# VH-VL binders against Large ribosomal subunit protein uL10m (mRpL10), part 32

Target 1, 224 residues: Large ribosomal subunit protein uL10m (mRpL10), of Drosophila melanogaster (Fruit fly) (q9vpl3)
Amino acid sequence: RGKINIQRPKAPHYERARVVAVTQPKYPELPKAKSCFKTRAERTQQQQENPYNEIIAREVRNWLDHSRLVAFFHLSSITADDIFRVRVQLHKQNLHLKSYGSKIIEQAVKNTRYEAIVPLFHSNHCIVFSPDPEKTAALLRIVRRVPQMVLLGGIVEETMLSRNQLVAYAQMPGLHAVQAQLVQTLSQAPGHLIQQLQAHQNSFVQVLDVHAKNQMNEETPKST
Below, E stands for the ipSAE of ESMFold2; O stands for the ipSAE of OpenDDE; V2 stands for 0.75 times the mean of E and O plus 0.25 times the DockQ between their complexes.

## First folded at step 18 (VH-VL; framework fv_imvotamab_arm2)

Design b2 (from w5 with light chain V30E L59R; at its last look DockQ between E and O 0.36; V2 from the best seeds 0.63)
Fold by ESMFold2, look of step 18:
Structure b2 (fold): chain C 224 residues (1-224), chain A 120 residues (1-120), chain B 112 residues (1-112)
Amino acid sequence: as target 1 above (224 residues)
Amino acid sequence: EVQLVQSGAEVKKPGESLKISCKGSGYDFTRYWIGWVRQMPGKGLEWMGMIWPSDSDTEYSPSFQGQVTISADKSITTAYLQWSSLKASDTAMYYCARGHDIWTGYFDSWGQGTLVTVSS
Amino acid sequence: DIVMTQTPLSSPVTLGQPASISCRSSQSLEYSDENTYLSWLQQRPGQPPRLLIYEVSNRDSGVPDRFSGSGAGTDFTLKISRVEAEDVGVYYCMQATQFPYTFGGGTKVEIK
């Protein structure tokens, strides 16, 4: 089971959901015979929905901009009392549990480096945001007791990480400290140590790159 | 290398208090669970609970909740198991053990054990 | 609470012969991440427990390859392909899928 966290070789539930989403018509609910004159109530409702969606999308963007820790979950069946209890536990640790519609997420991350995350939000989900990457350990301890929150991965200091990588991160001094140690090693240490550190960093980047490409492929139209 | 060194054997009478220790070395003590496991004479292993030393987040087995206190002092890399009033039935070997990581819950390192004898 | 049941309670074995220890849980040990958090411990006489196998089938560092673990769901097995004198002791399965963590009752392996 050491390979289960790599999504490339499997045909998961997302592959089916992705195909359906990609093949949907651009304008499925547009009627051909539509009244030229909308009522004030219809205009007000459309106007309210549009500004409300944009306000929520800006909220999501603001969370992404100010959060050095972001974690993504698939949310299976859970009671309102249980999710409330989890939200309270997370909040005490400066961890903020949120859920947003996929269209709002898409709107919030459009033309950003995070656009690849959009497919994660086609199913029932939740997101945890925090400005404190050192709270990764607290996050993992809390959600380990909540099997209904299935950890898909996260973003720490702008780097996408799998569940296993988040666990490893929680038990080391952080990406910036590792990067600083690598620079110091290149300046003063033997080439063998530099090769080992660079190999670990390259493996880490390779896993992230595969994950980003898989998410981008899930967004693009089916070519075959 | 990872080591867990426990305090020495204890002989006590019923009603006395006791605090035994488990000192971790060779790793970052604050980033691993420390669990406590009881083994009564001639019996199997029982998980008592565990603690996350950095903030004292503690999980107790229902069988031991309210019966013992698990604590830690991260400044001296030491976890503790404590009774306010010992019973003869507390006579057992007590092990501390380190969780492999924050998630999996299996114990990859074990202390040598502390024998607690409670007799009048 | 997940109840862990081990069989046999005692396993006397001739040197060089195989031993097989069964562990059954009262419910599936598969967590929602599709991992199974079952481990096997060895306790030699007068010694603390020692990790042998983690996550069903992975040997811990320094554990001889004559030890192997297998199973899924609720049924798990530890096998010793060729028992040696140093293998005398009590073996425990442990689940960490769900709190509280629970152990099997133990299986004593001894040379006959």
Scores: ipSAE 0.700, ipTM 0.867, lowest interface PAE 1.1, mean pLDDT 79
Fold by OpenDDE, look of step 18:
Structure b2 (fold): chain C 224 residues (1-224), chain A 120 residues (1-120), chain B 112 residues (1-112)
Amino acid sequence: as target 1 above (224 residues)
Amino acid sequence: EVQLVQSGAEVKKPGESLKISCKGSGYDFTRYWIGWVRQMPGKGLEWMGMIWPSDSDTEYSPSFQGQVTISADKSITTAYLQWSSLKASDTAMYYCARGHDIWTGYFDSWGQGTLVTVSS
Amino acid sequence: DIVMTQTPLSSPVTLGQPASISCRSSQSLEYSDENTYLSWLQQRPGQPPRLLIYEVSNRDSGVPDRFSGSGAGTDFTLKISRVEAEDVGVYYCMQATQFPYTFGGGTKVEIK
């Protein structure tokens, strides 16, 4: 009986090989061991399904929907104490300083009219909310004193504005003042037009009168 | 045209109080900074501070903090600079000036100046 | 505080000749918004100051083209291409990048 080489077993007879092949349990491929080290990207994706993130995203949407003034800032090397100081100053003006993660912002504004703001949130950022667009000037004055806060842009009365446009907006006369001025200008226009029209008519009549007088003087025969 | 008209020259004694004025016209007074600048006789310009007339937001130079008070009355488009107690060293020309915009501090329009003389 | 140093203190110039005034700041005047809030002012004898240049190189309204501003960071220059009699006075640089705002010591331009 030939020494069974246990290291290189002879191939089984064809019939046995068939039986073995059919009876071999097909084990489902073990899911490739997802390395325990979830990449930052994988962790971030899992955070998207966090009910907490949904709640915060809803909060962000609520702020956006109820604010008439929204300003976006980049934060550069600012301390917690400095942020707190600024927050207090802003709060005195009914301006609300908030900071959210970029992913939360993305989730909050996804499929909304605010989706265009997502590119502004690639770094450390904060948002200031206000129900009053007239506080734009106050906001800009406060943040001008905080060099660590860089204004990126904002939304005023549902309109996206650049930094420069926000500055311009802050210096514009109030809507009511502009409207009043417009009404005043418009109210003066008819009067001026009437005066101009009347002036031309009066001038024409005067010219005609002079002409008529001259003709009458020529037709009076010198009664010899 | 933008104009800043300041109050007339003042002659005071040490220890007296003084309030000088700067009236703005030709623009929305509530939407621009008004700054004050001191110029001592034969000396250079010194920034004292500025005020936003709409809400009286005020910024002072540390050198003048507590020494003067800057205020504004938006109803009459007038800014004020006041001393509680004048010193001989306060003898100077004082200019008011309008800030160009909310971010920039450069002054695009100037008052004619108010000469303050403090002598014993 | 940002210290502004102007040179020269006095600049005697012949009519029709160019003049150059230097202003140096103790720190960079570039703000976080990438703007540089440096301005030049002219003060004629017995008159209030007048704005000439803002943000380093922009001429204010009504300022003649013979005035030009240049510079970056901490070094700035005001140039007058052809000095006229009306240009006599003291010139100041001012920074508005950081509170408190500060002026240079002034440069007196005189006709020789």
Scores: ipSAE 0.751, ipTM 0.880, lowest interface PAE 0.8, mean pLDDT 87
ESMFold2 (binder alone), look of step 18: mean pLDDT 93; pTM 0.950

Design b3 (from z4 with light chain V30E; at its last look DockQ between E and O 0.26; V2 from the best seeds 0.64)
Fold by ESMFold2, look of step 18:
Structure b3 (fold): chain C 224 residues (1-224), chain A 120 residues (1-120), chain B 112 residues (1-112)
Amino acid sequence: as target 1 above (224 residues)
Amino acid sequence: EVQLVQSGAEVKKPGESLKISCKGSGYDFTRYWIGWVRQMPGKGLEWMGMIWPSDSDTEYSPSFQGQVTISADKSITTAYLQWSSLKASDTAMYYCARGHDIWTGYFDSWGQGTLVTVSS
Amino acid sequence: DIVMTQTPLSSPVTLGQPASISCRSSQSLEYSDGNTYLSWLQQRPGQPPRLLIYEVSNLDSGVPDRFSGSGAGTDFTLKISRVEAEDVGVYYCMQATQFPYTFGGGTKVEIK
């Protein structure tokens, strides 16, 4: 579409915003309706405005559908200055920090494959969304400096990943969807499952060698 | 096989500039931290800081903030430690080291070290 | 900053005898994710440091199992069950739980 939101020019975001504008509701407006920076009173008021819950739930569904990277955090006590600085750092990397009530999350993911995430929102929390799965490394670097944001897990290319799986994903070159599936498969496979796959599937062994090489990049130079 | 090869020993006078290098090979240089560690003569190890080569994101120890510059050139898989004006107290062995992963902060591969001597 | 204190400063040992090195931090090394980012390094004379143990107790590849690590919270121990000639050197603990990363002062292991 011709008319675009020039106020937010960023190459991947611009192209995504253009697609959203012609095929989806105004995508950029969802991030401004809810944030981790909202006061307690504003969050309580949104929870009590029942007529708008489905509108906000649809916006959450749109974020989930159009974000190739999603990360879920438990949020401990943190100063307003510190969370603001984190939000700014994340935003510079096209990472969007948000918070929603558990009722809205339940409505957003009802009858979807993501329904299992609802229990994550029973305590103080926040979510980071991004269209760029390659920003997983930047996400991990930023939040490692913020112990108050406790990473619970994430979604990369529609694949649920733990913290350790996100780290492995960020270390692998290249093929984002294949990379996420590979990390989940290897991390869910106990040692005997990996050995069983090696016995029956030589091509899968080659994938394990790529994973092991990434981990072995840190060994001393002598052969082992 | 992961290797970190550092530039050779340097003998300098106070006030001179210096840039020492650490070339990584055998891995994807852009997806691992490279840290710098100082060891003064007869002393222990001190973490100076580290860099993420892909976007030059840096973390400095407060003790070294403003004293040195950590940089990287990902096109030649090389990290750098540099001083604009050396002091005699900068005489030390300097190591580069690779972080095991993005998160944990273990240094699993180390360069051979660069001896910097600043005297007068 | 987390201060890391090692004892003893020097550990002369007879070949084949055990050695034990203590590392104490000024605050807990448990990160908010429940993991403890404590490592041990070995520096043989005239050589760069070498990773020995990561995350308290995990041996790095190629490290003999006569080395072991243990501990929690603020108190950590590296043990060598039977010291060999190649174990001579200085051992450092290092924390990466929070920035800045910090090292212990080192423990020299030497054969007497």
Scores: ipSAE 0.730, ipTM 0.884, lowest interface PAE 1.0, mean pLDDT 80
Fold by OpenDDE, look of step 18:
Structure b3 (fold): chain C 224 residues (1-224), chain A 120 residues (1-120), chain B 112 residues (1-112)
Amino acid sequence: as target 1 above (224 residues)
Amino acid sequence: EVQLVQSGAEVKKPGESLKISCKGSGYDFTRYWIGWVRQMPGKGLEWMGMIWPSDSDTEYSPSFQGQVTISADKSITTAYLQWSSLKASDTAMYYCARGHDIWTGYFDSWGQGTLVTVSS
Amino acid sequence: DIVMTQTPLSSPVTLGQPASISCRSSQSLEYSDGNTYLSWLQQRPGQPPRLLIYEVSNLDSGVPDRFSGSGAGTDFTLKISRVEAEDVGVYYCMQATQFPYTFGGGTKVEIK
């Protein structure tokens, strides 16, 4: 009975080898030990599933839906103290300075009319909310004094505006002023029209009078 | 046309109070900065400060902070510069000017100036 | 405070000849938004200042094209291509990049 060399088992007969090869359970490759350091992407995905993020995202949506003025800012090397100062100044004007993570913003605006704002949030950013679009000028004046706050754009009355458009908006006459001007302009229109109509009539009458005078002069027989 | 009309020349004594005016017309007075600039006799221009008439938001030069008060009455489209106590050194021409826009501090329209003479 | 230094103090120019005025700031006038808030003003004798150029190179309305502005950062230049008699006066640069706003000392342009 040949000593079974347990250290070097003889290769099984070809037929047995085939059976063994076919019957060997293919165990799914153990997931490669994900390095303890969750990639930024994995951290971001996990944050999306966090119930807390959902709550905050809902808050962001609520702010967006109830604000008539929304302004987006990039923050460049601003201290916490400076942010606080600005916040206080803004608050005095009923302007609300908020800061949210980019992922939260993405989640908040996903499949909404605000989805277009996502590209604005690539770095440190803050948002200012207000229920009053008339506060645009106040907002701009305050942030002009804060070089670390760079205006990127905003939403006013559900319309996305560029930086320059916001500045222009802030300097536009109030709706009432514009309406008043319009009314004034419209009220002057009939007067001008009447004057123009009368001018034409008067001109016509003058031409007719001249014609009549000329005809009368032609009909006066030269009394030889 | 945008116009800024300032009050007339003033002759005062040291210690007296003074308030000069700048009336804007031809534009929405509440939507532009009004600035004040001092020019001492034979000297250059000095920015004193500016005011947003809508809510009286005001900025001062540190050199003039506490020395003068800038105010505005939007109802009559008028800005003011006032001293509580004049000094001889306050003798100068004072100009009001309109800021071009909310971000920009360059002055696109100027008043004719108010000469203030303070002499004992 | 940003100090604005103008050179020369006086610029005597022959009629029809070009003039150049320099303005140097103690720090960069580029604001965080990328704009440079430098302006040039003209003050004729006995008149209030008049805006000529804003944001370094933009001519204000009604300003003749013989005026031009250039520069970046801390160095700025106003040029008059052909000086006319009406161009006599004092020219000022002004920065509005940060508070307080500050003027240069002025350059007097005179006809020789």
Scores: ipSAE 0.803, ipTM 0.908, lowest interface PAE 0.7, mean pLDDT 88
ESMFold2 (binder alone), look of step 18: mean pLDDT 93; pTM 0.954

Design b4 (from w5 with light chain V30K; at its last look DockQ between E and O 0.36; V2 from the best seeds 0.64)
Fold by ESMFold2, look of step 18:
Structure b4 (fold): chain C 224 residues (1-224), chain A 120 residues (1-120), chain B 112 residues (1-112)
Amino acid sequence: as target 1 above (224 residues)
Amino acid sequence: EVQLVQSGAEVKKPGESLKISCKGSGYDFTRYWIGWVRQMPGKGLEWMGMIWPSDSDTEYSPSFQGQVTISADKSITTAYLQWSSLKASDTAMYYCARGHDIWTGYFDSWGQGTLVTVSS
Amino acid sequence: DIVMTQTPLSSPVTLGQPASISCRSSQSLKYSDENTYLSWLQQRPGQPPRLLIYEVSNLDSGVPDRFSGSGAGTDFTLKISRVEAEDVGVYYCMQATQFPYTFGGGTKVEIK
């Protein structure tokens, strides 16, 4: 398994401001049937699963921290043979297909700038993780053959990208790709320049994505 | 300006091998699909397959899988279509075409075509 | 494979008059992302194909606005509002929604 050094910024003021703006709902929704009829056995089962949920949430956080590419999909009906073939194709490209419950995802991203991804997991879904953002093009080529995996968006170099932004990113010869190729020929890791460009690019895309998320009640038709 | 320039017409006998080329210019060759399309004499268009030149990821139409080989040499920005053993039924015009992007699959630029004639 | 059926096979048209070409697919061309990957190509006599319209109704750059595309699901139409001499040729619909990509059989537009 190949790994590359990843350094992530800490920005508590930025994350706090964005989390408050995103998590401020109009009003809460309460399901009628869930809380009123819990038995003693169901309460005990839920308490026993709290440690398991936290262990799995830590696993998700570890994947997020070590992946420079994360992509989110809605998963439609698909056969076990087909999803297995897709998983194998993705694995050959260092792309790792995973699925987690929405409660687990919520715990994993709590108090982080990634909290905005939680609504993506309220339906059938899957996630693809990779340490290599250059694999975004390979990811898109593979999943284009799999219409059951509906691309919702992703995270590239610590920046949240909408579906359309992720596709556009994959098309561009990015500065990261150029810098990575240069490092291969010089046998030295990219330095401070790549981190600075990633931070600026990630900040710009993240601001646009948060703005689009705050306007989610208005859908714009897309076309090519 | 995006341009696809194909190799010249070929006259071959059944059983011979052949490799025709498509050279792309005016764009980043490694970031676009190159597809191959057959047009038999007096007939319509048939999609044969396509290649992503960066890593040679290739998709074949089931009708052509095992019948031809699609390849690319990204260092000279050239895609290829190969037969190991030509048949008379391979007589056709062959076009290369560039995919618009990774996703949409429509072809926004076309080569001039290579006429391949296979006769006894 | 998605079968693409074009009608008519041949469309003789008087110069300056409209032409209409139909394309029908054996199944919906709407992909899971809600986009429809149907395109129209023009092949003039002795020339390679040329992209006219992508994603049902979007004109490619440099294509005159006398061409238009419409449709949804399984039924699509290419229209030429005023046929000119340069419009003579064969027109193909193509779907890229599902592999393998497939073409319609073609419609020959001729001047009467």
Scores: ipSAE 0.684, ipTM 0.845, lowest interface PAE 1.2, mean pLDDT 79
Fold by OpenDDE, look of step 18:
Structure b4 (fold): chain C 224 residues (1-224), chain A 120 residues (1-120), chain B 112 residues (1-112)
Amino acid sequence: as target 1 above (224 residues)
Amino acid sequence: EVQLVQSGAEVKKPGESLKISCKGSGYDFTRYWIGWVRQMPGKGLEWMGMIWPSDSDTEYSPSFQGQVTISADKSITTAYLQWSSLKASDTAMYYCARGHDIWTGYFDSWGQGTLVTVSS
Amino acid sequence: DIVMTQTPLSSPVTLGQPASISCRSSQSLKYSDENTYLSWLQQRPGQPPRLLIYEVSNLDSGVPDRFSGSGAGTDFTLKISRVEAEDVGVYYCMQATQFPYTFGGGTKVEIK
């Protein structure tokens, strides 16, 4: 009986080989061991709809919907103490400084009118909310003293404004002032028109009077 | 036209209090910074501070912090610079100026200046 | 504080000739918004200062085009292409990038 070479088993007879091939359990390919080191990006993508994120996203939407002034900032190397100081200053003006994750913002504004703000949130950022658009000047003055806060843009009265437009808005006369000026201008218009119309009529009458006087002087026969 | 009109020249003694004024006209006084600049006789310009008249937000130079008070009355479009106790060293020309922009601190309009003389 | 250093202290110039004034800051005047808040002012004898140039190179309204500003970072220059008699006075650079705002020491332009 020939030494069974256990290291190189002889190929089984054709019939046996067929039976073995048919009876071999096809095991599903083991899912390739996803390396435990999920990249930060992968970890952030797999964050299953965390009910907590939904709650925060709703909060963000609520702030956006109830704020008449929203300003977006990039934060550059700012300390927690500095942020706190700024927060206190802003709070004194009824300005609310908030910071949210980019994913939360994306979730919050998805399929909303605010979706256009998503590109602003690629790095460290913060948002300032206010119910009062008249606080724009106060906001800008406060953040001007904080070089680590870079204004990216904002929303005022449901209108998206650039940085420069926000600055311009802050220096615009109040709506009431503009309205008052408009009313004043409009109230003066009729008076000026009437004066102009009267001036023309008066000039016409004067010309006619002169003409009439000249005609009367020509008709007076020199009584020789 | 934007105009800043300052109060007249002052002659004071050391230890006296003084308040000088700067009245703005021709623009919305509440929407621009008003700054104060000192110029000592024969010397250069020194930024003292500035005020936002709408809410009296004020920024001081450290050199002048506690030495002077900047204030504003928006109802009469007037900014003020005041001393509680004058020193001989306060003898100078004082200018008020309007800030061009909320972000920018450059002054686009200037008052005519107020000469303050403090002598014993 | 940002220290502004102007050179020269005095610039005697012949009428019709160009003048150049330098202003150097102790630190960069570029702000986080990428703007540089440097301005030039003119003070004629017995008059208040007048704004000439803002943000390095922008002429203020009513300023003649013979004035020009240039520079970046810490080095700035005011140039007068052809000096006129009315240009006599002291010129100041001012930074508004950081509080406190600071002026240069001034450069006196005189006619030879």
Scores: ipSAE 0.795, ipTM 0.903, lowest interface PAE 0.7, mean pLDDT 87
ESMFold2 (binder alone), look of step 18: mean pLDDT 93; pTM 0.953

